# Ledger of designs, part 6: VH-VL binders against Transcription antitermination protein NusB (nusB)

Target 1, 140 residues: Transcription antitermination protein NusB (nusB), of Caldanaerobacter subterraneus subsp. tengcongensis (q8rad1)
Amino acid sequence: MNRTEAREWVVKMLYQYDVSKLPLEKIFENFYEEHDPGEQKEYIEGTVRGTVEHLEEIDREIEKYSKDWPLYRMPRIDLAILRCSMYEMLYGNIPVSISINEAVEIAKKYSTDDSPSFINGLLGAFVREKGLEEGEANDN
Short names: E, the ipSAE of ESMFold2; O, the ipSAE of OpenDDE; V2, 0.75 times the mean of E and O plus 0.25 times the DockQ between their complexes.

## First folded at step 4 (VH-VL; framework fv_tislelizumab)

Design U4 (from T6 with heavy chain S30R V34W V50Y, light chain D92Y; at its last look DockQ between E and O 0.70; V2 from the best seeds 0.00; counts 0 for: pae E 2.9 > 2)
Fold by ESMFold2, look of step 4:
Parts: structure tokens; sequence; C-alpha cells
Structure U4 (fold): chain C 140 residues (1-140), chain A 119 residues (1-119), chain B 107 residues (1-107)
């Protein structure tokens, strides 16, 4: 599968981890029974495991930038997208612009009509405040 | 403590339009998916469709030509209209809350309202 | 449409004994399965989501298992209040579909 498809599976696995309460090993087992990740296996497993390993830190960051909207009220698909994207930007050596654009596209495909704008705004604020912007000077 | 309550006429004549309202209390319809399900007397459950808080709908293909699901956020209500009813539409009708695109199970159900289609 | 077929259609189980209800889908639904309990005169109540995850407030004697096409609801020690009709439901794809129901009685 290509990297875009692989990222959608990472988001879905993080979603499953959140909503089904399955251990990661079972989530991977279920996936491999019906899907072949091919060359994306390392990316998928690394991103899912890494996100879960850093979950408390990542959730704190998400909540910081989700003004007036606590995590328990957030669409669970949006939360999974944000968790994946923040892990990628903090630990995964993925260019910020790519991670945000892919997050928005996944939201367009699977989540609510308002989710793309919400995710773009939240991740944008996170990137600006953490100084993760590539090749640009900060405004304000 | 989210509660759902269906209301509408108990008796509907053939060829007319069945119209039901689901009133949500203890929560907001601005989130989640809202489903309608029906159950003929002594029989199993049939999914009719849902409406998402954005207004997007999805209907069971077997009913799609006759079904409209809508919402009124000001009244915190979800509505079902089923046109051109026949005796086969006699059932208990439920509204229910669902989570999202991937989580299509219903975690809160209304009490149900019985609709009889009879001459 | 994905057909969900439950077995048996009805069963009688002695108090304190194990009750087992099976549900088979006409095609793979991964773990997108829920189980509901419906007591006489009441709406359905969610027991299990994602094939095996117990809903909050549901007694631990209820458990679910399965993946793909074969699913099981188990009541490990039947109580009098468990007399009901039980339904499985797939939410892998629309239209969402339910099994025909399994009526559970005390033997």
Amino acid sequence: as target 1 above (140 residues)
Amino acid sequence: QVQLQESGPGLVKPSETLSLTCTVSGGSIRSYYWHWIRQPPGKGLEWIGYIYYSGSTNYNPSLKSRVTISKDTSKNQVSLKLSSVTAADTAVYYCARGYDFWSGYMDVWGQGTTVTVSS
Amino acid sequence: DIVMTQSPDSLAVSLGERATINCKSSQSVSNYVAWYQQKPGQPPKLLINWASTRESGVPDRFSGSGYGTDFTLTISSLQAEDVAVYYCQQYYSTPYTFGQGTKLEIK
C-alpha cells in the first residue's frame, strides 16, 4: 500500500485503540489477517506504538490548543487524526506541511463537515507555538 | 443522562405519510449520529437510516424513496417521515444515538412509539 | 446487504449455568459487531460493542468474542433478570443489519 493509505490505517488503529479498548497486539493481528502493509509495515507499527507510548503528552498538547472544546467532546475520529499528526510532527521526522495536509484529507473522508477546518486550525496553532514551522519566520 | 422520546400518531391510514419526532433531553443533537430503527410486532429490528449533526443523511436502500430524516437544533429534535405507508410499515419505531462513521452501534435508545397502519 | 444469522432462535438455560448465543455474518464484518438485550416491553439495550468491549454498567458475566464472520455472546452465570431477546448487529457497512434475535428463557 502507499503512504497515504498507510496513514489512514494508522488513524483507524489509533481510533480502534481508543474506542474498542483492544490491546495493540490484537489490533495489529486483526489488521494483518486481512491486509498486507507491504513496505509500510515499519511506518504503521512505529507510528501507532510511538503515539500510544507518548499518548499522555500528545493529549495534553491537543487539549491545550482545542480552546473551549475538551477531548471527551471531540469526535473520536478527529482525536485519532490529531494524535497521529502530532506524533508525526514531534517524533516521526515528517514534514509539518505534509502531516497537516494529510490529516485534513483524512478528516474530509471520514469525519464531520466541520472537522477539516477544526483540525487545520488546531494543528496550525500547535505548529506556530512550538516553532515547528519550516523555513518561515513567526508572525506575532 | 441523555434521554430520547419518540412521539407521533399511533394510527396512520394507508397511502398517507407517517411523521414522528424524537425529542432529546439531557444532551445536544449538535453532536453524534441520530438513527431511526423499527420493529414490527413480535419481530426483529430494521435500521431505517441516520442523520449526522451536519445534516448529512444515510437511508436504508429498501426505504430510501419514501424516507426523510431531518433535525431541528432549536428544538433539539430529530424527525422521521415515511411516505406512502402500507400495513407492512406497522411497527414500534425507535430513535437512537450513534457515535460516528466507524461506530455505527446505538448506545442510547428511546422508549419507542407504536405505529399501526390500518384502513 | 450483510445478513446476520443468529443461532439458536431460542434457548432455555438453568439459573447459574452458561448461555451461549452465536451470530454469523454473510461476509466479513471485522470486529464491527454489537450485541443488544431487549427485555419484554422495553427498547433494546447495548451490551457489547466492537465484538468484545463491554458497555459501561453491563455486568461482567456478559462477554463477547469473535472476528470476521463468527461471533459469540456468552452469559457466564445466568441470572433471572437475563431473560430477554438478544440481537447482534453489524455496523461494518450500511445498511446496518441485525440478527433475527435469540430468545433466552430459564429452564
Scores: ipSAE 0.299, ipTM 0.743, lowest interface PAE 2.9, mean pLDDT 89
Fold by OpenDDE, look of step 4:
Structure U4 (fold): chain C 140 residues (1-140), chain A 119 residues (1-119), chain B 107 residues (1-107)
Amino acid sequence: as target 1 above (140 residues)
Amino acid sequence: QVQLQESGPGLVKPSETLSLTCTVSGGSIRSYYWHWIRQPPGKGLEWIGYIYYSGSTNYNPSLKSRVTISKDTSKNQVSLKLSSVTAADTAVYYCARGYDFWSGYMDVWGQGTTVTVSS
Amino acid sequence: DIVMTQSPDSLAVSLGERATINCKSSQSVSNYVAWYQQKPGQPPKLLINWASTRESGVPDRFSGSGYGTDFTLTISSLQAEDVAVYYCQQYYSTPYTFGQGTKLEIK
């Protein structure tokens, strides 16, 4: 499993956590019954757990850059993608360009026709406002 | 609360096109996927297909050549057309709400409408 | 297509007793399984999604379990209002498919 595949699973897990009432540990347990993350295990669990831990903060950030599109109106897949990407950029030390590109690609695959551009625009605005650079993460 | 109501002719002749409409109230069709499911008398459930946000559709391969699902956002309606019907198409037809691409379960159902194919 | 096979086809259980319905998929569907209850003259009602998550308003006596190919719907204490046909459904991949149904009656 490569990083791109791992990220997709992170998004799926965040999505499941959001739309189902399953405990996060059960989501992991179920995933590992079917898949072997291999060297990506730490990334997957770290990113999912970290995103959930910082969910309130991340959601507030999303709202700042989506004034005309409230969270409750967003596709849940888009939210999962945004949450993952923002966590990566803020705490995961993932290059901005990679995080945004991967987010957009996941949206193209699983979300609405408008989702890729929406996600790209929102994350771009976020990056500009936060002054994030490629390869940098916020040390909060 | 969201409510779905199927409507259309209860009787269709063989070889004709079955046309049904699902009227959604209490919510916008823009926010969800919309499925059609049918159930022959005394039998189980068959998924027909769905239409999602952009208007794109996904059909059961067993019916794909005969099925068309569309939506009218101005009327908040979803439609089903099934061409070249036979007696095998006699069933209760349901429209149902689906959440999104990864959530292919149906959480809200219409009451269903009976369609009989007979000469 | 993924085939969903329920067992048994029919089940009679005494009031207050446990009812167990099984569903097997022809291939792994992860936890992408839903359970529905259908009473005569009514549409199906969603009970369980994601194999084990109860829908809002569904009584606690209903529970779902399983992952991969084997799934179970359990009613811990059968009530009179639970008489119905139950269906499992996979939404792992299209076309979405349902089990053939299990008719649950009171013994």
Scores: ipSAE 0.340, ipTM 0.802, lowest interface PAE 1.4, mean pLDDT 93
ESMFold2 (binder alone), look of step 4: mean pLDDT 93; pTM 0.953

## First folded at step 5 (VH-VL; framework fv_tislelizumab)

Design V1 (from U1 with heavy chain S30R; at its last look DockQ between E and O 0.24; V2 from the best seeds 0.00; counts 0 for: pae E 10.3 > 2)
Fold by ESMFold2, look of step 5:
Structure V1 (fold): chain C 140 residues (1-140), chain A 119 residues (1-119), chain B 107 residues (1-107)
Amino acid sequence: as target 1 above (140 residues)
Amino acid sequence: QVQLQESGPGLVKPSETLSLTCTVSGGSIRSYYVHWIRQPPGKGLEWIGYIYYSGSTNYNPSLKSRVTISKDTSKNQVSLKLSSVTAADTAVYYCARGYDFWSGYMDVWGQGTTVTVSS
Amino acid sequence: DIVMTQSPDSLAVSLGERATINCKSSQSVSNYVAWYQQKPGQPPKLLINWASDRESGVPDRFSGSGYGTDFTLTISSLQAEDVAVYYCQQYYSTPYTFGQGTKLEIK
């Protein structure tokens, strides 16, 4: 599978983790019984595990930029998308423009009419405050 | 407080097209999957198919040649059409919400509408 | 198509006793199984998702278990209002399929 498809699976796994309370190993086992990630296995597992490992910090960042909208009222799909994208930008060395664009496209496919605009705005603010803009990353 | 309600004619003649509408209230059809399921008298449940926000549909292969599921977002409605009906299509028809990221299990169901196919 | 086979077809259990309903899939569905309760004249009501996760508002006496091909719904202390038909459902792959149902009665 390509990286875009793999990222969709990461979002789906994070969503499943959030709503099902399954251990991550069960979630991976379920996926491998039907799917072969090929070259994306390390990306999928690393991103899902890393996001869960840093979940408190990531959720705190999401709340900071959600402008008085607490996480428990956020669509669970939107939360999964934001969690994946923030992990990628903080720890995954992925260009922020790519991570944000992919997050917006997943939101267009799976969430509400307002979600792409909300996710784009939230992630943009996060990137600016953390100094993760692409130009700075290229200089370092 | 999402609620679903089926509506449509209760009697349909053989060879005609069955048309049903699912009206969603207390929420938008843009945020989840809407499924159609049917139950023949005294028998079990059969999944017909679903539609999602993107317009993406998936149909039971046993019915695929005869079924169309569509949406009207301005009316917050999902429609089911089943062509060339026979007595075997007599059933209670339900619409239901699929909340899972993949349309899988159904957590909110309509009350159902009975459709009888008879001369 | 994945076939879901329930056993028994009907079950009579005394008030306060344990009821167990089994569901077997024709191939592995991992934990992609839901259980529904249907009372006469009503639509199905979701009880359990992901094989073992109780839906909000469902009494604690209902529990689910299983993985792969073998699944169970257990009612630990049967009450009169539990008289219904129970269905398992797989959502591992389309077409989604239901078991044939198990009618539960009070002895």
Scores: ipSAE 0.007, ipTM 0.549, lowest interface PAE 10.3, mean pLDDT 86
Fold by OpenDDE, look of step 5:
Structure V1 (fold): chain C 140 residues (1-140), chain A 119 residues (1-119), chain B 107 residues (1-107)
Amino acid sequence: as target 1 above (140 residues)
Amino acid sequence: QVQLQESGPGLVKPSETLSLTCTVSGGSIRSYYVHWIRQPPGKGLEWIGYIYYSGSTNYNPSLKSRVTISKDTSKNQVSLKLSSVTAADTAVYYCARGYDFWSGYMDVWGQGTTVTVSS
Amino acid sequence: DIVMTQSPDSLAVSLGERATINCKSSQSVSNYVAWYQQKPGQPPKLLINWASDRESGVPDRFSGSGYGTDFTLTISSLQAEDVAVYYCQQYYSTPYTFGQGTKLEIK
């Protein structure tokens, strides 16, 4: 499993966590019953857990840049993608350009026709506003 | 709360086109996937297809050549057309709400409408 | 198409006893499984999604389990109002498919 695949699973898990009442540990358990994350295990669990831990903060940030599209109206897939990407940029030491590009690619696969541009625009605005550089992480 | 209601002719002649309408209330169809499901008398459930916010559709391959699902956002309605019907198309037809691409379950159902194909 | 096969086709259980319905998929569907309850003259009612997540308002006596190809709906203590036909459904890939149904009756 490569990082791209791992990220998709992170997004899927965040999505499931959002739309279901399943405990996070159950989501992991189910995943590991059939998938071997290999060297991506730390990334997957760290990203999912970290995103959930910082969920309120991340959601507040998303809201700042999505005024015309409140979170409750946002496709849950888009929200999961945004949450993953923002956590990566804020806490995951993932290059901004990579995180945004990967987010857009996931949206192309699983979301609406408008989602890629929406996600790209929102994350771009976020990066500009926060002054994030590639490889930078915020200490919040 | 979101509600769905099926409507249309209860009787259709063989070889004709079955036409049904799903009226959604309490929410916009732009926010949901809308599925069509049917159930022949005394039988199980068959997924027909769905339409999502972009207007794109996904049909069961077994019915794809005969099925058309469309929507009218101004009326908050989704339509089902099934052409060249036979007795095998006799069923209760349901429309139901789906959440999104990954949520292919139906959490809100219409009451269903019975369609009988008969001469 | 992914085939969902339920077992048994029919089940009679005494009031207060455990009812177990199984569903097997022809290939792995991860946890993309839902369970429905259908009573005569009514549409299906969603009970469980994501294999084990109870829908809001569903009694605690209903539970779902499984991942991959084997899934189970359990009613821990059968009540009179639980008499119905139950269906499993996969939404892992289109076309979405249902099990053939299990008719649950009181013994």
Scores: ipSAE 0.367, ipTM 0.820, lowest interface PAE 1.3, mean pLDDT 93
ESMFold2 (binder alone), look of step 5: mean pLDDT 91; pTM 0.946

Design V2 (from V1 with light chain S30D; at its last look DockQ between E and O 0.14; V2 from the best seeds 0.00; counts 0 for: pae E 10.3 > 2, placed apart)
Fold by ESMFold2, look of step 5:
Structure V2 (fold): chain C 140 residues (1-140), chain A 119 residues (1-119), chain B 107 residues (1-107)
Amino acid sequence: as target 1 above (140 residues)
Amino acid sequence: QVQLQESGPGLVKPSETLSLTCTVSGGSIRSYYVHWIRQPPGKGLEWIGYIYYSGSTNYNPSLKSRVTISKDTSKNQVSLKLSSVTAADTAVYYCARGYDFWSGYMDVWGQGTTVTVSS
Amino acid sequence: DIVMTQSPDSLAVSLGERATINCKSSQSVDNYVAWYQQKPGQPPKLLINWASDRESGVPDRFSGSGYGTDFTLTISSLQAEDVAVYYCQQYYSTPYTFGQGTKLEIK
């Protein structure tokens, strides 16, 4: 599968982790029964595990920029998208513009009509405050 | 404009296998869950299980030993089989669409098909 | 299994008045609650998702609220066409479960 498809699976796994109470190992096991990630295995597992490992910090960042939109009221898929994108921006080596564009495209496919604008606005504000503009390395 | 329609025999003998088909029309299925739900006469709704478009299934534990949900992509159909039926399995059976596994609410429902288990 | 318990089992409300239907889960389901309306001889129709978000085309008189274990569906000004059975549903974890239903009638 390509990286765009792999990121979509990362979002799905983070969503499933959030709602199912399954341990990550079971989520991966279920995924591998039906899918072969090929060269994306390290990306998928690394991103899912990394996001969950840093979940408290990532959620704090999301809450900071969601202004008057508390996490418990967000569609769980929007939260999963934001968690993935923020992990990539804070801890990954993914260009910011790519991460935001991918998040918006996933939201267009799977979430509400309002979600793409909301996600784009939230991630944009985060990027501006953190100085993560295009051309800066993120090397956390 | 996705539409779902259930079909199958209205009468099934005890101990036999109930077999129903859900036909999806009005476009291709993409990242959807297809759920089966049943409603005994004058009673509430019971979730039977789902199939994801990839083929992955999840079943209500109360029915898991008797239920198989499968798909036929070439016919755009999802099938329900419930083995060893008894009078308790008499109900209206619905198929319904879930947007994707990140939500389990069902936005499109079939009209339902009545199944009676009787000699 | 997460049990969804609705109250009351039936409710009669005067035309134009407010109807309130409650749904309580046996465990927290966050906001993963949907509400359905079912008229005789018809399949259920989705009214509310995510506890409070109205489905497109649902009149403004329908509203939902709640988080965690306690949820309500409110019809602010009952119309004759609102006579139906109403179901809540959790989709927090499988098996997905429905409340037993609340029959709404005009008094």
Scores: ipSAE 0.006, ipTM 0.547, lowest interface PAE 10.3, mean pLDDT 85
Fold by OpenDDE, look of step 5:
Structure V2 (fold): chain C 140 residues (1-140), chain A 119 residues (1-119), chain B 107 residues (1-107)
Amino acid sequence: as target 1 above (140 residues)
Amino acid sequence: QVQLQESGPGLVKPSETLSLTCTVSGGSIRSYYVHWIRQPPGKGLEWIGYIYYSGSTNYNPSLKSRVTISKDTSKNQVSLKLSSVTAADTAVYYCARGYDFWSGYMDVWGQGTTVTVSS
Amino acid sequence: DIVMTQSPDSLAVSLGERATINCKSSQSVDNYVAWYQQKPGQPPKLLINWASDRESGVPDRFSGSGYGTDFTLTISSLQAEDVAVYYCQQYYSTPYTFGQGTKLEIK
C-alpha cells in the first residue's frame, strides 16, 4: 500500500466515522480485518486519530472558508477529504502542494463533478490565509 | 427538495426493449447517483444498477448483458433500457437517489412505473 | 452476490407491542445496511441507514442494530401506521441486494 492508497483509506475511515455511529476503534478493527496497511499503518492511524482529536478546530477552519456552503450541506466525502487535508497541512508535515493535489484527486474519483474545484479552492484559500509554506506545519 | 419521476410505456412486447426515463427535479443529477430498482408483482426488490456523476455505470451482473443506463444532463434525466424482455421483466420500476459513492442506500424514490411484458 | 435473508417472512404483533425483524447477510457487510418500509402502492421509504442511523423524520420507535452479518430492525411500540413490508439492504458491495421482505401486520 502506497501513501496515495493510504490517504484514500484515511478519507474513507473519516467518512465512516462521520456517517456511522461506530467507535473509531471498531473502524480500525474492521479495516485491519481486510487490509494490510504495511508501512502506512502509522500514517493511517495517526492521521485518522489526529483528525478526530482536532475535529472541532478543523471544522471551524473549513467553515471559515465555506461561507456559502455550510458543513452540513457538503457531500460527506468532501468533508472527509477536507478534514484529512487540513490536518495534514496543520499537523502532519505534509507538503501543501501534495496534500491539496491528493485531496483533489480523491474528489475526482469519489465525489461530485464540482467537488474537485470546490476542494481545491477552499484549501487554496486556507493555505493563503494561513501563510502555510511547503513542508511546514502549524503548531496550534 | 429533490424528486424523481419515472415515465415510459407501460406495455412492452416480448423480445423488445423496455425504455424508461427518470426525471429529476429540485436538484441536479450531477450531484447524485441514480439507481434503478424493480419489483415484480408481489415480490421483493431487485437492484438493477446505477449511474455515476461522471456517467459511468454499474449493473447487476444478472442483467448486465441487457441493461443500459445513461443520462442527459441537459434534461436532468436518467434513462434505463432493458433489451430482450420476457414476462419475467414485468415489474414496477423505480429510480432512486443515491447520495454518494460510499452510500449505496436510496433515500429518495420515485413513485415507480409499472411495466408489463405481454404479447 | 451477498444474500440477505430476513426472518420472519411475516409477523403479527399487537398494537403497542414490540416488533422485531431480523436480517442475516451471507458474509460480513460491516454496517452498510439500510432498512426500508413499503406500504401498498407506494415506493420503499428509507428508515435506517448505516445499520442504526434513523433517517430524518422517522419516529423514535424505529431502531436498527447490528454489525457484520446479523442485523435487527425494532419497532418498540407498534402503531397502526406501521403495517407494511420491511426490507433490509446491503450496500457493502455490488450488486446491492435486498432481503426478501417481512410483512408486518397487526395481531
Scores: ipSAE 0.386, ipTM 0.830, lowest interface PAE 1.7, mean pLDDT 93
ESMFold2 (binder alone), look of step 5: mean pLDDT 92; pTM 0.948

Design V3 (from V1 with heavy chain S56D; at its last look DockQ between E and O 0.07; V2 from the best seeds 0.00; counts 0 for: pae E 8.7 > 2, placed apart)
Fold by OpenDDE, look of step 5:
Structure V3 (fold): chain C 140 residues (1-140), chain A 119 residues (1-119), chain B 107 residues (1-107)
Amino acid sequence: as target 1 above (140 residues)
Amino acid sequence: QVQLQESGPGLVKPSETLSLTCTVSGGSIRSYYVHWIRQPPGKGLEWIGYIYYSGDTNYNPSLKSRVTISKDTSKNQVSLKLSSVTAADTAVYYCARGYDFWSGYMDVWGQGTTVTVSS
Amino acid sequence: DIVMTQSPDSLAVSLGERATINCKSSQSVSNYVAWYQQKPGQPPKLLINWASDRESGVPDRFSGSGYGTDFTLTISSLQAEDVAVYYCQQYYSTPYTFGQGTKLEIK
């Protein structure tokens, strides 16, 4: 499993956490029953747990840049993608360009026709407002 | 509110291709997954397949070789084609909405259209 | 394929009494289970998703429970309008599959 695939699973798990009402540990258990994360295990669990831990903060940030589209109106997968990407940029030390690009690609694969552009625009605005630079993470 | 409506010939001859259309109103198909489900007379429900936002499809393996699902965004329609039909393909055919790739339940259904395979 | 098996095939319950329908999956499907109600001449209507979450507009007398392989739909107090065929469905993996249905009637 490569990082791209791992990120997709992070997004899927965040989605599941959001909609399925399952405990996070059950989500991990279900995943490990069928998949071997290999070298990506730390990334996957760290990102999912970290995102959940900072969920309120992340959601507030999303809301700042989505005035015309409240969180409750977003496709749940889009929200999961945004949450993952913002966590990566804020706390995961993932380069901005990579996080945004991967987010957009996941949206192309799993979400609506408009989602890639929406996600790209929102994350771009977020990066600009936060003054995030390539390879930098925000220490909050 | 989103509505789905099936349409197409109610009678198909054996060995021919069944062709149905699902018209979505009250929303764009660009925002929904669309499933096809059928129900033979007096029988249960069989999932046929779905089409993704992107146009990617997933079919029931039992029908995969004969099934094609496509969409026309400009017309806000999804199509089902089932080739080489037999009497076993006689059923009420439904299209239904799925909201995203992981939610494989159907929350909005069409009224269904009856298709009879007969010579 | 994951097989969903409902029990019983048919059920007669008196008005105001509890109706219980069971669904077993051939393998674990976590909580990726939905329940539908279908009346004659109508399409299925979604009642429950995620095994226990009622769809909007569904009366409180309907409830779902279960995780893994055993699931239950309960109608706490049967009403006349509840006469229908009920289906469980798994959406844990494709192909999505339905139970064979349970016909619920008034005794």
Scores: ipSAE 0.073, ipTM 0.729, lowest interface PAE 3.5, mean pLDDT 91
Fold by ESMFold2, look of step 5:
Structure V3 (fold): chain C 140 residues (1-140), chain A 119 residues (1-119), chain B 107 residues (1-107)
Amino acid sequence: as target 1 above (140 residues)
Amino acid sequence: QVQLQESGPGLVKPSETLSLTCTVSGGSIRSYYVHWIRQPPGKGLEWIGYIYYSGDTNYNPSLKSRVTISKDTSKNQVSLKLSSVTAADTAVYYCARGYDFWSGYMDVWGQGTTVTVSS
Amino acid sequence: DIVMTQSPDSLAVSLGERATINCKSSQSVSNYVAWYQQKPGQPPKLLINWASDRESGVPDRFSGSGYGTDFTLTISSLQAEDVAVYYCQQYYSTPYTFGQGTKLEIK
């Protein structure tokens, strides 16, 4: 499994967590039953667990940049993408430009026609306000 | 491997309730959607609705007033009830698994069960 | 409801030749399209998800393409076992809807 495929699985698992209310261990168990993460196991589990551990903080950031749009009106897949990307930028060792670009590509594949521009705009605003632009991403 | 099998009466009288059961075996189903789809003789496919493991349901608006999908986790079963049936409800009924949690395509289908509505 | 319209309704193609089936949605469905094969007396079988992703175990001769409103299923070299009815399906929004089907026969 490459890192792009692994990130798609992180997004899927965050979506599952959101809609199913299953414990993370069951979500991972279901995944391992039919898939082999290989070298990406630590990334997948760490990112999913970390995102859930900081979920309240991450959701507050998302709401802030969605211009008072309540999260329940947002497509659940867009929310999962935003949660993954924000965790990576806040707590991961990943350049913000890469995280945003991959979030947009996932949205192109799995969400609505408007989602890529929405996600790009939201994450861009977040990065600019937090001072996480490309030059600062190297100081993670 | 995950297997789905429909069961229920093949003949139902008009105005009565059609009741079908989907029995799921093999694999894990705790994170999957189970859909019901029907196909009238010689016609195309109509999505009836789904139920998620948690019990959350979504129904085709055209049938919503007459349909109930429910689960019995202890028996590993999902049921379909369609009330007030007419001849238009004559079809092959399928249950199917949705593998991706945020998508509505179905990767495993039951063999189907034929239901005829006649007086 | 999003209407999925397939063309043609039926198609006859010689063995080893290319078969092309089109599906058009009444509004954009992004890439939320699946394709199914159904042989007589059998349930549908998933071939393609996300418009172009081949399901595990499906032969390489099956491919899907499209985005938005226009989608295509292609069988690059028709085999005798490919005689079936083919359905597209959108899962962009509920109710999920299927095309009316395309019957593929050997000429």
Scores: ipSAE 0.007, ipTM 0.597, lowest interface PAE 8.7, mean pLDDT 86
ESMFold2 (binder alone), look of step 5: mean pLDDT 92; pTM 0.947

